# VHH binders against q84jc2: the designs that were tried, part 78

Target 1, 232 residues: q84jc2
Amino acid sequence: MSKMRNLVEEKFLEFYESWVIQLELYLHQLLIAHNNNTMSETELRHLISKLTTHHKAYYTAKWAAIREDVLAFFGSVWLNPLENACSWLTGWKPSMVFRMVDRLRKSRVVLVEAQVKKLEELRVKTKFDEQKIEREMERYQVAMADRKMVELARLGCHVGGESVMVVEAAVRGLSMGLEKMVKAADCVRLKTLKGILDILTPPQCVEFLAAAATFQVQLRRWGNRRHYVTHS
Short names: E, the ipSAE of ESMFold2; O, the ipSAE of OpenDDE; V2, 0.75 times the mean of E and O plus 0.25 times the DockQ between their complexes.

## First folded at step 4 (VHH)

Design z11 (framework vhh_7z1x_3)
Fold by ESMFold2-Fast, scan of step 4:
Structure z11 (fold): chain B 232 residues (1-232), chain A 125 residues (1-125)
Amino acid sequence: as target 1 above (232 residues)
Amino acid sequence: QVQLVETGGGLVQPGGSLRLSCTASGFTFDDYGMNWVRQAPGKGLEWLSGISWNSGSISYADSVKGRFTISRDNAKNTLYLQMNSLQPDDTAVYFCAKDYLESDYIFGTEYFDYWGQGTQVTVSS
């Protein structure tokens, strides 16, 4: 038997490809808005809302999928190897976005002191939440090496139906714990994104979202190009 | 040292009421969301209810909505679960659970940082 994709992986692959195509279209609109300083606040807020809705749609689809198969997200078949190598707990590392925020300080629209203070407070809080998740992942991994888990792994080497059922029940329990950690990480991502957008002005939000989307789209293109060059 | 201690469990008749309490120590109680979860004999863990750090957000599982009420007293570092109209299938060990992250958890997340030792609730006729 070879490794096969399951239904969850196939459905999310189809969803993700469409989602990325739409992200690239929104990126085009963000770059036009950023380069054209004549757009109204209302127009900028509408564009920011479209991006926010798009990201919420991603997490809605992701949470439905991880409820069925969280492990699909730890070696995602819809991501190329470079994208997978850059993942932290099935997605972007929350504190990484502050590097993109720091670039805004060199832009045409300067952050005021009050914004800088709020962003630094958010950065510290985000790193604290991130470290708490990392600590829980460590505890989870240690629990996998628990005597009971080791014994269940030993039993899993046998082909008896009773032993298989016991091992499957234990694996489902472990998957539920992992699902909760992934959701916790996604909550930190959404809190961080919302926090940044709430602190920034609409032109700064457009610049930030353009930088984030550019990185995501380019990372995918770089990884796909490497795959093409390697296998062509 | 983080510690959660549940009390208030016991024997109760169908249709009866119980109030569970969870006293927290070793962390800043009013910075974290809190939850109630239960485990029935031979079953997995079931999330029942969650409450944000300031009581501004409260959610319930469909199985207990309308019958159970979650509340907290931040001055006493205590979480409560008022259980009304108890049924035999509410028989379980009830656990107090601290959220891993602060209070703006998205509804429906079941992830918890620390768990108490639990308190037994038995509903029998």
Scores: ipSAE 0.000, ipTM 0.140, lowest interface PAE 10.8, mean pLDDT 80

Design z12 (framework vhh_ozoralizumab_d1)
Fold by ESMFold2-Fast, scan of step 4:
Structure z12 (fold): chain B 232 residues (1-232), chain A 125 residues (1-125)
Amino acid sequence: as target 1 above (232 residues)
Amino acid sequence: EVQLVESGGGLVQPGGSLRLSCAASGFTFDDYGMYWVRQAPGKGLEWVSEISWNSGSIKYPDSVKGRFTISRDNAKNTLYLQMNSLRPEDTAVYYCAKDYLRSSYIFGTEYFQHRGQGTLVTVSS
């Protein structure tokens, strides 16, 4: 279990470092497209598709990794302490992306009234989904102190094969509960991202994705300068 | 428990039309994008259509564009696919699918998370 956890952490660290390098390359393409207004709508849609595919690849790799060891994602070794401090259920808080959208109100890209209404409706739905997950997290934390967990803790004081097997099954059950909650949170993230991109025009999508990627990259750079711990 | 139940398939002649329906339950239907995907005999899955939670974004691959129309009724938790000018190559089992994750190939390849049992469409003369 702990040996498998070390391997999962090492593999995902290697994946994440490569994934971030590719994100920075896509960010450069987004900034060029945004600043020069030189791309056709078809070219902009293709660039947006590359970004959404890149994010999809992250969640595909993440879900494979959490099946093996979800706890690796709570206080992740591939994230610096600042990135970890800004995490909500192992990633960005879904409603926070609307702050990137709000930035567009002060840029040269202007949202029309119909888009503002749809984005506000999406924001309300996103907050509702976040609250649902937060209630499930609260129930999970309460379950850690329920009668069955108290009984398992008492059994853990008795050394024996039966007690060991029961405790191992309970720990596996707790990890499965966390995996389900992390996947639920990631589904809300992906749904929110897709919803925003479906409401915005291609030039607005490029600016939104550029703002989000810029924040993610800069947060990592700030943390690496002050708080990053080198691993291996 | 997520449930997706497809209906409306059958045997039809080339050039004919069919309307497929998908009844959804077990989740908040109007919060999710929906897909129609199909699998022809001996072939892999093929994305047929995509509709966003609010019908604001609708997409089709070139193979069905202009012939098929996806729509949804959020009040009834129902997804529809109107298929016109059917061709022998449209013969497949059609599945209704719930969106979780955007496809790696948005305009040509599907990615479904939850699907129903499917409904068979046979286009033959």
Scores: ipSAE 0.000, ipTM 0.146, lowest interface PAE 15.5, mean pLDDT 79

Design z3 (framework vhh_7z1x_3)
Fold by ESMFold2-Fast, scan of step 4:
Structure z3 (fold): chain B 232 residues (1-232), chain A 125 residues (1-125)
Amino acid sequence: as target 1 above (232 residues)
Amino acid sequence: QVQLVETGGGLVQPGGSLRLSCTASGFTFDDYGMNWVRQAPGKGLEWLSGISWNSGSISYADSVKGRFTISRDNAKNTLYLQMNSLQPDDTAVYFCAKDYLRDSYIFGTEYFQHWGQGTQVTVSS
């Protein structure tokens, strides 16, 4: 009747649902910490460490999954259409988080001039890395359209023998190229996240992480809502 | 073909010093961050230090901070690790590893694109 999901999709969907539930629990802890200005620096650093470990666990699981089937991350079954519409190379666009930082202007979150300068330097560096990856993806997509790839696609219309093996080898090569590209994009994400957290004070880190987690959780809820009304 | 070759390992006395080198080929060396990683007998991989493409950003693991110094010579496509005040628990195979990107902001052995074959460092009295 219906086609079954592959094992990578099933396993990562189960992982991702659990990961998001834990993110919501951490969000509650972040909101409590943000509203409690009596927490020690050590306590705030411990909570920040839990969040960074949680994000690292996501990329560890993702990288294991894309090694087995990178294509599962293009048209992901564990993401709703709204989450997919907001994706850049299988995840969030790194430079988007600087818009989150800009929104943290509250009386309890005061960025000093030195932090503003470092954040701007990091933003420029992040944009540079994004553009480099976008150029590599463009080259990858252009290579898909070259005469050699078109010929391999035509060859795939004929069954049996060497033709099948040649097509399988080409698909493996394409998957390896995408895996490297996705890993490069994920490295920019992790680098950007670490860079921001290294610049911010522990209370500012808590507020930033709370804002980021709130956006991620709400985006998923908005997209998963049945009969969602966009207007009026 | 990307190649990373580590040299400079050997036997040293506790408190001694060694300088490791990693020669790189098959890629534009000055476009990528580089890292040092070690694996002690019977243990997992431990990230030690990372350096950005232009040496503008350098990071160390707490276990080696103040004792080890990472550096690079882009004209020679070579990465270095100067190791001072060596202790018996520094005994390990030392690897250099190429980052996916220009900067080394991420720790974790799983986040490196290419690795060398390693060089043995033994610290024994």
Scores: ipSAE 0.006, ipTM 0.382, lowest interface PAE 9.6, mean pLDDT 82

Design z5 (framework vhh_7z1x_3)
Fold by ESMFold2-Fast, scan of step 4:
Structure z5 (fold): chain B 232 residues (1-232), chain A 125 residues (1-125)
Amino acid sequence: as target 1 above (232 residues)
Amino acid sequence: QVQLVETGGGLVQPGGSLRLSCTASGFTFDDYGMNWVRQAPGKGLEWLSGISWNSGSISYADSVKGRFTISRDNAKNTLYLQMNSLQPDDTAVYFCAKDWLRSSYIFGTEYFQHWGQGTQVTVSS
């Protein structure tokens, strides 16, 4: 029983594998659009909308799953070790996407001054929101190590229904705290993504989304290749 | 316990004005972004406006831009929506919604943490 994946992990693994396959198909469409100057603005907006909907579907599924078992998202079985090592609070670190925006600035697509100013304002806001969540995570980790939690762990070693129930209540409280922090982090991700897409033109959005999807897909391939060629 | 209570709704003639208030309790009001959302009869939720924790960032939906003004008084834990040039299609239940973050920028109404009960606004002659 201890070695079996729980139902949440099994269902989300199936969802995530399918979600990544669809992301790769969208990446192919983004790369074609990026290399093709004949697509209309309406066609580009439609493609951007498909990617936006795809990312929203991920967070809808994730929030349903974390309500049942948030701990499944810390060291996820559907992610390889490299993907897990690159995670910040169960996902991508919001401020890192500005690195992809910086690459866009160095490409043949030029950002106007008004866009640069708005992106810098968004970057500062994103970092501020990240730091607030990081402070909450630090407080959570300190609370896990305080003397009361250590005493509860010690009491759990004494066989008795009452001590077991107290420990279980504490674990539920900790899981609820993690769920709140993960949802806050996901909200920073969604607002950062929307903010960037609202500032960029449709061709710039396609380039940005292609860069982001390429990184995600390649990170998965690099990590999977390591596992595949590893000598046990 | 987090509570958001909207007041100020009522019946108003086309071209009229109303000021909505949302009183917040149970959390540090000046640490979060706040939003106004409405729902017309038989329609879905429509986000109208958002304001950051310090009023430094404000945004509006195109449908209300230039007619509605969002503001907040952190000392009173109160969010406001000044509605001018009201039209019959502004008839809806208006909700106050607390963000998860200090920022006001929204990706969708499904991502708000807490909602008020709503206050009815009817624009009719």
Scores: ipSAE 0.006, ipTM 0.424, lowest interface PAE 10.0, mean pLDDT 84

Design z6 (framework vhh_7z1x_3; at its last look DockQ between E and O 0.01; V2 from the best seeds 0.00; counts 0 for: pae E 17.3 > 2, placed apart)
Fold by ESMFold2, look of step 5:
Structure z6 (fold): chain B 232 residues (1-232), chain A 125 residues (1-125)
Amino acid sequence: as target 1 above (232 residues)
Amino acid sequence: QVQLVETGGGLVQPGGSLRLSCTASGFTFDDYGMNWVRQAPGKGLEWLSGISWNSGSISYADSVKGRFTISRDNAKNTLYLQMNSLQPDDTAVYFCAKDYLRSSYIWGTEYFQHWGQGTQVTVSS
């Protein structure tokens, strides 16, 4: 059990470090594209495709890893404490991404009314899906608490290998349920991301992706410096 | 090479006003949002206000809302902060900071990796 967590943690730590480094490189490209009005629509679409593919690769690796140890993604060793504290079901909260969209709108006439309407519809759908997942998680937590109470009653009657097997079965059931919830949350994240990119024009997509990457990179850098500074 | 130079700090009485300026060079000023940040003695950095590239979007921290006004003159590559109703707890070094994006991005002060030397504002008593 400890070894399973350590093996998954080691492999995903290496993946995540490389993934973030590549995200930072793409951020530089996004900032160049944002500041350079000479890039063609084809070049912008190619860059947007690179970012989309990079995010899909993250989830591909994540879903493989959570199959082996979903608990590694709750309090991850590859994230600093601030990054972990900001997580909702192992990632960014889908409805909160619209704060970045709202900031995009503050550049006067960045969005036309048709885009605003579509974004409002997506925001409502995202919120609905998010709340559905939260309700399902609450039901799951109640069910596990009830099972825990039954297990405690049975353990009070005996001690031995049968009790260990019941506890291990409960932990396995928790892991499978959490995996399904995390994948559901990730699907909402992916659908929300794709929905936003479908509504925005290529230059607006570059600005949005740059803001998102900047937030992720700065959260990592800020969290690392705060931890170090408390001891220097 | 990005350079930001803040001026206009000084000593003022409580209730007074002061106007800070930030002259920018080494980048296309019109392509970026700009921000004001301050650091009081012995305290961390505090974001105060941000303005988009075209002045179309402006944001303020709750601590200065209604008292401070951010503006920019893109023809002069200059950012301004008009500070009214100053109080002793406004005493700080004030910095301007270049945003990464056309819109002002407000996630944290370490997001801003280009800022000036700062200008001291002291509100007596």
Scores: ipSAE 0.000, ipTM 0.134, lowest interface PAE 17.3, mean pLDDT 77
Fold by OpenDDE, look of step 5:
Order: sequence, then C-alpha cells, then structure tokens
Structure z6 (fold): chain B 232 residues (1-232), chain A 125 residues (1-125)
Amino acid sequence: as target 1 above (232 residues)
Amino acid sequence: QVQLVETGGGLVQPGGSLRLSCTASGFTFDDYGMNWVRQAPGKGLEWLSGISWNSGSISYADSVKGRFTISRDNAKNTLYLQMNSLQPDDTAVYFCAKDYLRSSYIWGTEYFQHWGQGTQVTVSS
C-alpha cells in the first residue's frame, strides 16, 4: 500500500525540493567565492548572510510544519533512505560539523590557536547538549511505550465515540512532547552553527558553508542514486 | 515578559529618510542578536537586517543593502534602523525582532519573535 502522504508531508516535500534547489545555487556561489580571493569581506559577509537566511527559512518552515504534524518528520518522506539514516532527531547531528571543520584544517584553512581552542570548547559543549537531549528523548520514548502506546492500542479497537476523543488527545500529547524534542535538537544545531561561524573568519565561513552544503547535496544525490537502483 | 516597542515611522516622500527605533525589555538585550523585519499589505514578513549582540556582525537583505543601516545601543536596550533613499516599495509595517537563540549569528526569516505593534512607514508622493 503506497503510504498515502498526508497534506503536511506533501507541502513540506514541495518546500524542501525548492529549498534544496536554492541551496545548490548558493553552493555554486560559495564555490565561486572560495576560489576568488579578490572578493571583499563585505561581499563574503553578504553571501554568508544569504546562506544563513536560507537555513533559517528551512527551520521556519519546519517548525510551522511540526506544529501541524511532528510525526511527519519522523518518517521524512522528502528524504531518501540514506539521508534518513544519517538523521538525528529529524536533522543533522550537530557534532558532525566539527568533522567538517577538521577536514578544512587538513586542507587550505589555517586556524590560529585561539580559534582551535574555541572550536574545541564548542565541540565539548555541543556534545554535552546532544547527550542531554538524547537522554531526555530516551526517557520520553520509554514513557510513551509504557503508557500512551498501550492506551492507543486499546482504544484503537473502537470506531468512534469517546474512545476517538481520547485517542486524539493522547496523540496530541505525544506530538507535543516530540515537538519539544525536535525543537531542542534544532536549537543545538543552530547554536553549533552560530558558534562555528562566530569563530571563523568570513573566508573560512564561506569555505565551511561550501563544505556543509556540498555534503548535504552529495548525500542526497548518493541516496537518490541508490534508491533508484534498488527500485529499478 | 519580552517587550519590543518600535517607533519612528511616518509618511515620507520618495528619496526621503527615516530613523526607526526599537526599545527592548524583558530579556537580556546584549545577549541576543536583533533584526528588523517588515510586512507590506498582503505580503509575508520580510527580513531586512540583522546585528549580532555586540554589533560585530551585520547583515542586510539585498532589497535594502546600501540604503539601510542597522545599529544598536546596548546600554539603552535600543535597536536602530536608519533608512535612506526610501521608495514606495518600502511602504510597510516595520518590526524589530529578537533572535530565538542567545547570541545567534543567523538572521533572516519571519520566524523571529517580535512583541511590538510595529511602526508604519509610508513612502508616497
């Protein structure tokens, strides 16, 4: 049975497809900027601003959507299986970006000692925040299994009346909890991204953002190829 | 409770200038990036400019770049927007918006939290 996509899934799918196309365009600009050492700091900052604005647009749309149906993001039909497999609480894992920074350090990017120290501090903090969220999520998931899921199963046997109202209330409760967790995770992502961008110089920011965008785009491409091959 | 009060709007001729102010209260002002956004009739919120908590980073939308200047006075808990070379398309209600995250470098969308009534800017001959 082809999983009938609900309205939230369909809308977000459309949004995300457009968003990714725009990301690819920005990636092209980032790569040009990266290869053009004559760009002014002002120009670089402007480009960085466009990218950060673009990312904020994603979270704006996401948070609007999760208010309607947070469960849609735990299936994420707009992502391929590879992208989904790499997802942590409906998005990229914050600590992953430090690996990207490490990769930059091994390439053309020279970080001063002060930057390295700050990045390490941020890494530690990010990891701590991730763990905290994971613990809370675990607690929440266990609680759902013990009470809410059992109740839903029992009530699901009835077609209408008071039982339906109870089920709806239970689902709403669960959704609120999940929404909280997703938002918490997104906050860590945004904090981490902000932290990195605050530490890096504008040229370094451009390089970092280019690397991040490249990874995201390539992950999608790889996953799509695999998915199509599997279904062909 | 977070409060943001925008002032300084008005009616101006094309090519004219205005300076908007936003007074913030109910939160640690110097911990947050601040933004200016606007909403024209029948349109969604448009991000215009952002400034980091210490004014170390400033960004502008393409639509206002070179014409608008954002600044802040943390001692006064006030955000400013100097608007020059105003055009009819700049007609909108202007809001100041607080970043969701503490010390955020990321600006740009209608997701920003604003708690004021905004200030009307009308550019007309």
Scores: ipSAE 0.007, ipTM 0.260, lowest interface PAE 9.8, mean pLDDT 85
Fold by ESMFold2-Fast, scan of step 4:
Structure z6 (fold): chain B 232 residues (1-232), chain A 125 residues (1-125)
Amino acid sequence: as target 1 above (232 residues)
Amino acid sequence: QVQLVETGGGLVQPGGSLRLSCTASGFTFDDYGMNWVRQAPGKGLEWLSGISWNSGSISYADSVKGRFTISRDNAKNTLYLQMNSLQPDDTAVYFCAKDYLRSSYIWGTEYFQHWGQGTQVTVSS
């Protein structure tokens, strides 16, 4: 009934709670900017920069944490079960963000043909990068079933100086492999987000960031309320 | 196992030219984006240029655009930086950095996978 946390989990839980609170504050500012069509380009660019910095801060903290314990990010204690169920390699699936971009086609500021072409090119590249990482993850999972890994697991059942060293080396190797895959996935996320923001105008960037933040905040709220929605 | 070794640094006069090389080993060089980054005395890391796995995408920082040229030779596992019209402000340690992806630079030098030890470039009379 209680879940024990290691130091990495406790530190990142504290970070993430604060990070989400700040995201909600930025979302409020994005919604005000989106509804105020007279806000200056300088003001919009400043707000977009604050969101960009905020997302970069998340990945900086995440990469420090996964260096210590990458497994904390698979079934994270700072995420509710719904958030965890929606995760792809410890975060959002990059190609899904283009569904939010498609909604911008119905916005007050329409996308021009050149933007549509660049977004489609980015979508294709993003999907290709996702598929490459999915194949790498599949190969990693298959490698876990290799005879050498099975033999190492057998050795781990009988703790001794020599077997402990061999098992610890294998576990470090597995963690390093996962760390590389998670960081590659995060790089696809960062590249996709940067690419979209580089293609869009400042008002379109605000609308896109507002949609993304709204989804993230609402997904968390829905998952946190799942037990309080039932008619008792 | 993964190694990035920068060479070609040295002392050069203002207005001079210098060519840096980065030799890569321990990974499939033509599957990854590569970057050049520098650190001037008393300053932070400054990204200079990035090149995709196939040279199809190249980008430069405004501070070096038009003066520096990035290129790669996938057959030799080597990344190059041709530096022209060198200025005293170009004095720095120059690093080769490997990306996690086939594409080059994203948002920050903290997102690179592997780094070389760097090569010193000094622009002085």
Scores: ipSAE 0.571, ipTM 0.822, lowest interface PAE 2.3, mean pLDDT 87
ESMFold2 (binder alone), look of step 5: mean pLDDT 80; pTM 0.826

Design z8 (framework vhh_7z1x_3; also named za9)
Fold by ESMFold2-Fast, scan of step 4:
Structure z8 (fold): chain B 232 residues (1-232), chain A 125 residues (1-125)
Amino acid sequence: as target 1 above (232 residues)
Amino acid sequence: QVQLVETGGGLVQPGGSLRLSCTASGFTFDDYGMNWVRQAPGKGLEWLSGISWNSGSISYADSVKGRFTISRDNAKNTLYLQMNSLQPDDTAVYFCAKDYLRSSYIFGTEYFDYWGQGTQVTVSS
């Protein structure tokens, strides 16, 4: 089990480092597009599609990895402590993205009334889905306590032999339930991201994606710098 | 245990119509979005349509817009796909898929937590 967990962590670390490098390259393209008023709508949509595909690739790789070891995503070794501290169910908290949209809107992005209404509707739907996931996680945690209590009771009655199989089955059940919750949270993230991109114009999408990628890249750099200074 | 069972497939001539049904059990049907996905021979999975828990949001792939209609009956725990103006290229196994959320659409087919066994649709003269 620990050998399988080590392989999952090692493979995802290699994937994630490459994924972040490519994100930085896309960020440079987004910043060029944002500062260049000559790009066609078709060119902007192509760039937005590259970012969307890149994020989809992350979730495809993540879901393959959590199928093998979901616990690797709770306190991930490929994330620094700052990145881990900012996580909600192994990733970004969906509702927080709207604070980024609000900040951009007040600075440079001019949104028409119809977009403002659709964004507010999406915010409400996102909070509803987020709350549903949180309630399901609470129910899951109660179930996990019940399963652990059954496991402990079984260990007390049977020491060795069949006890090992029963304990392993219980642990597998806990992991499967947790995998389901993480996938549900990731679906809220994907729905929120797609919803925002569907509401915004291509130039606004470029600005939003550039801001999001900049924050992600800088958060990683801030955490890495503090880590090296502290442990130097 | 969660089960999704598709019915209504079969052989139909080009220009014809079929209505697929998906009966759900083992979960609270009206708490989740539902999707239709197909797989043509030798090809990958293609998402076709999604519907939210309350039918308030519905989405379609460009390949089926105007020809297919997704609907659900929460009282019967049943999802439907009305398929009109069928073409030979619509020949595929059609799957019902449960969303993790109440939403009508996710980026890809790999983001659904339960799938039915599929029902064959053949469009041929």
Scores: ipSAE 0.005, ipTM 0.320, lowest interface PAE 11.4, mean pLDDT 82
ESMFold2-Fast, scan of step 7: ipSAE 0.000; ipTM 0.189

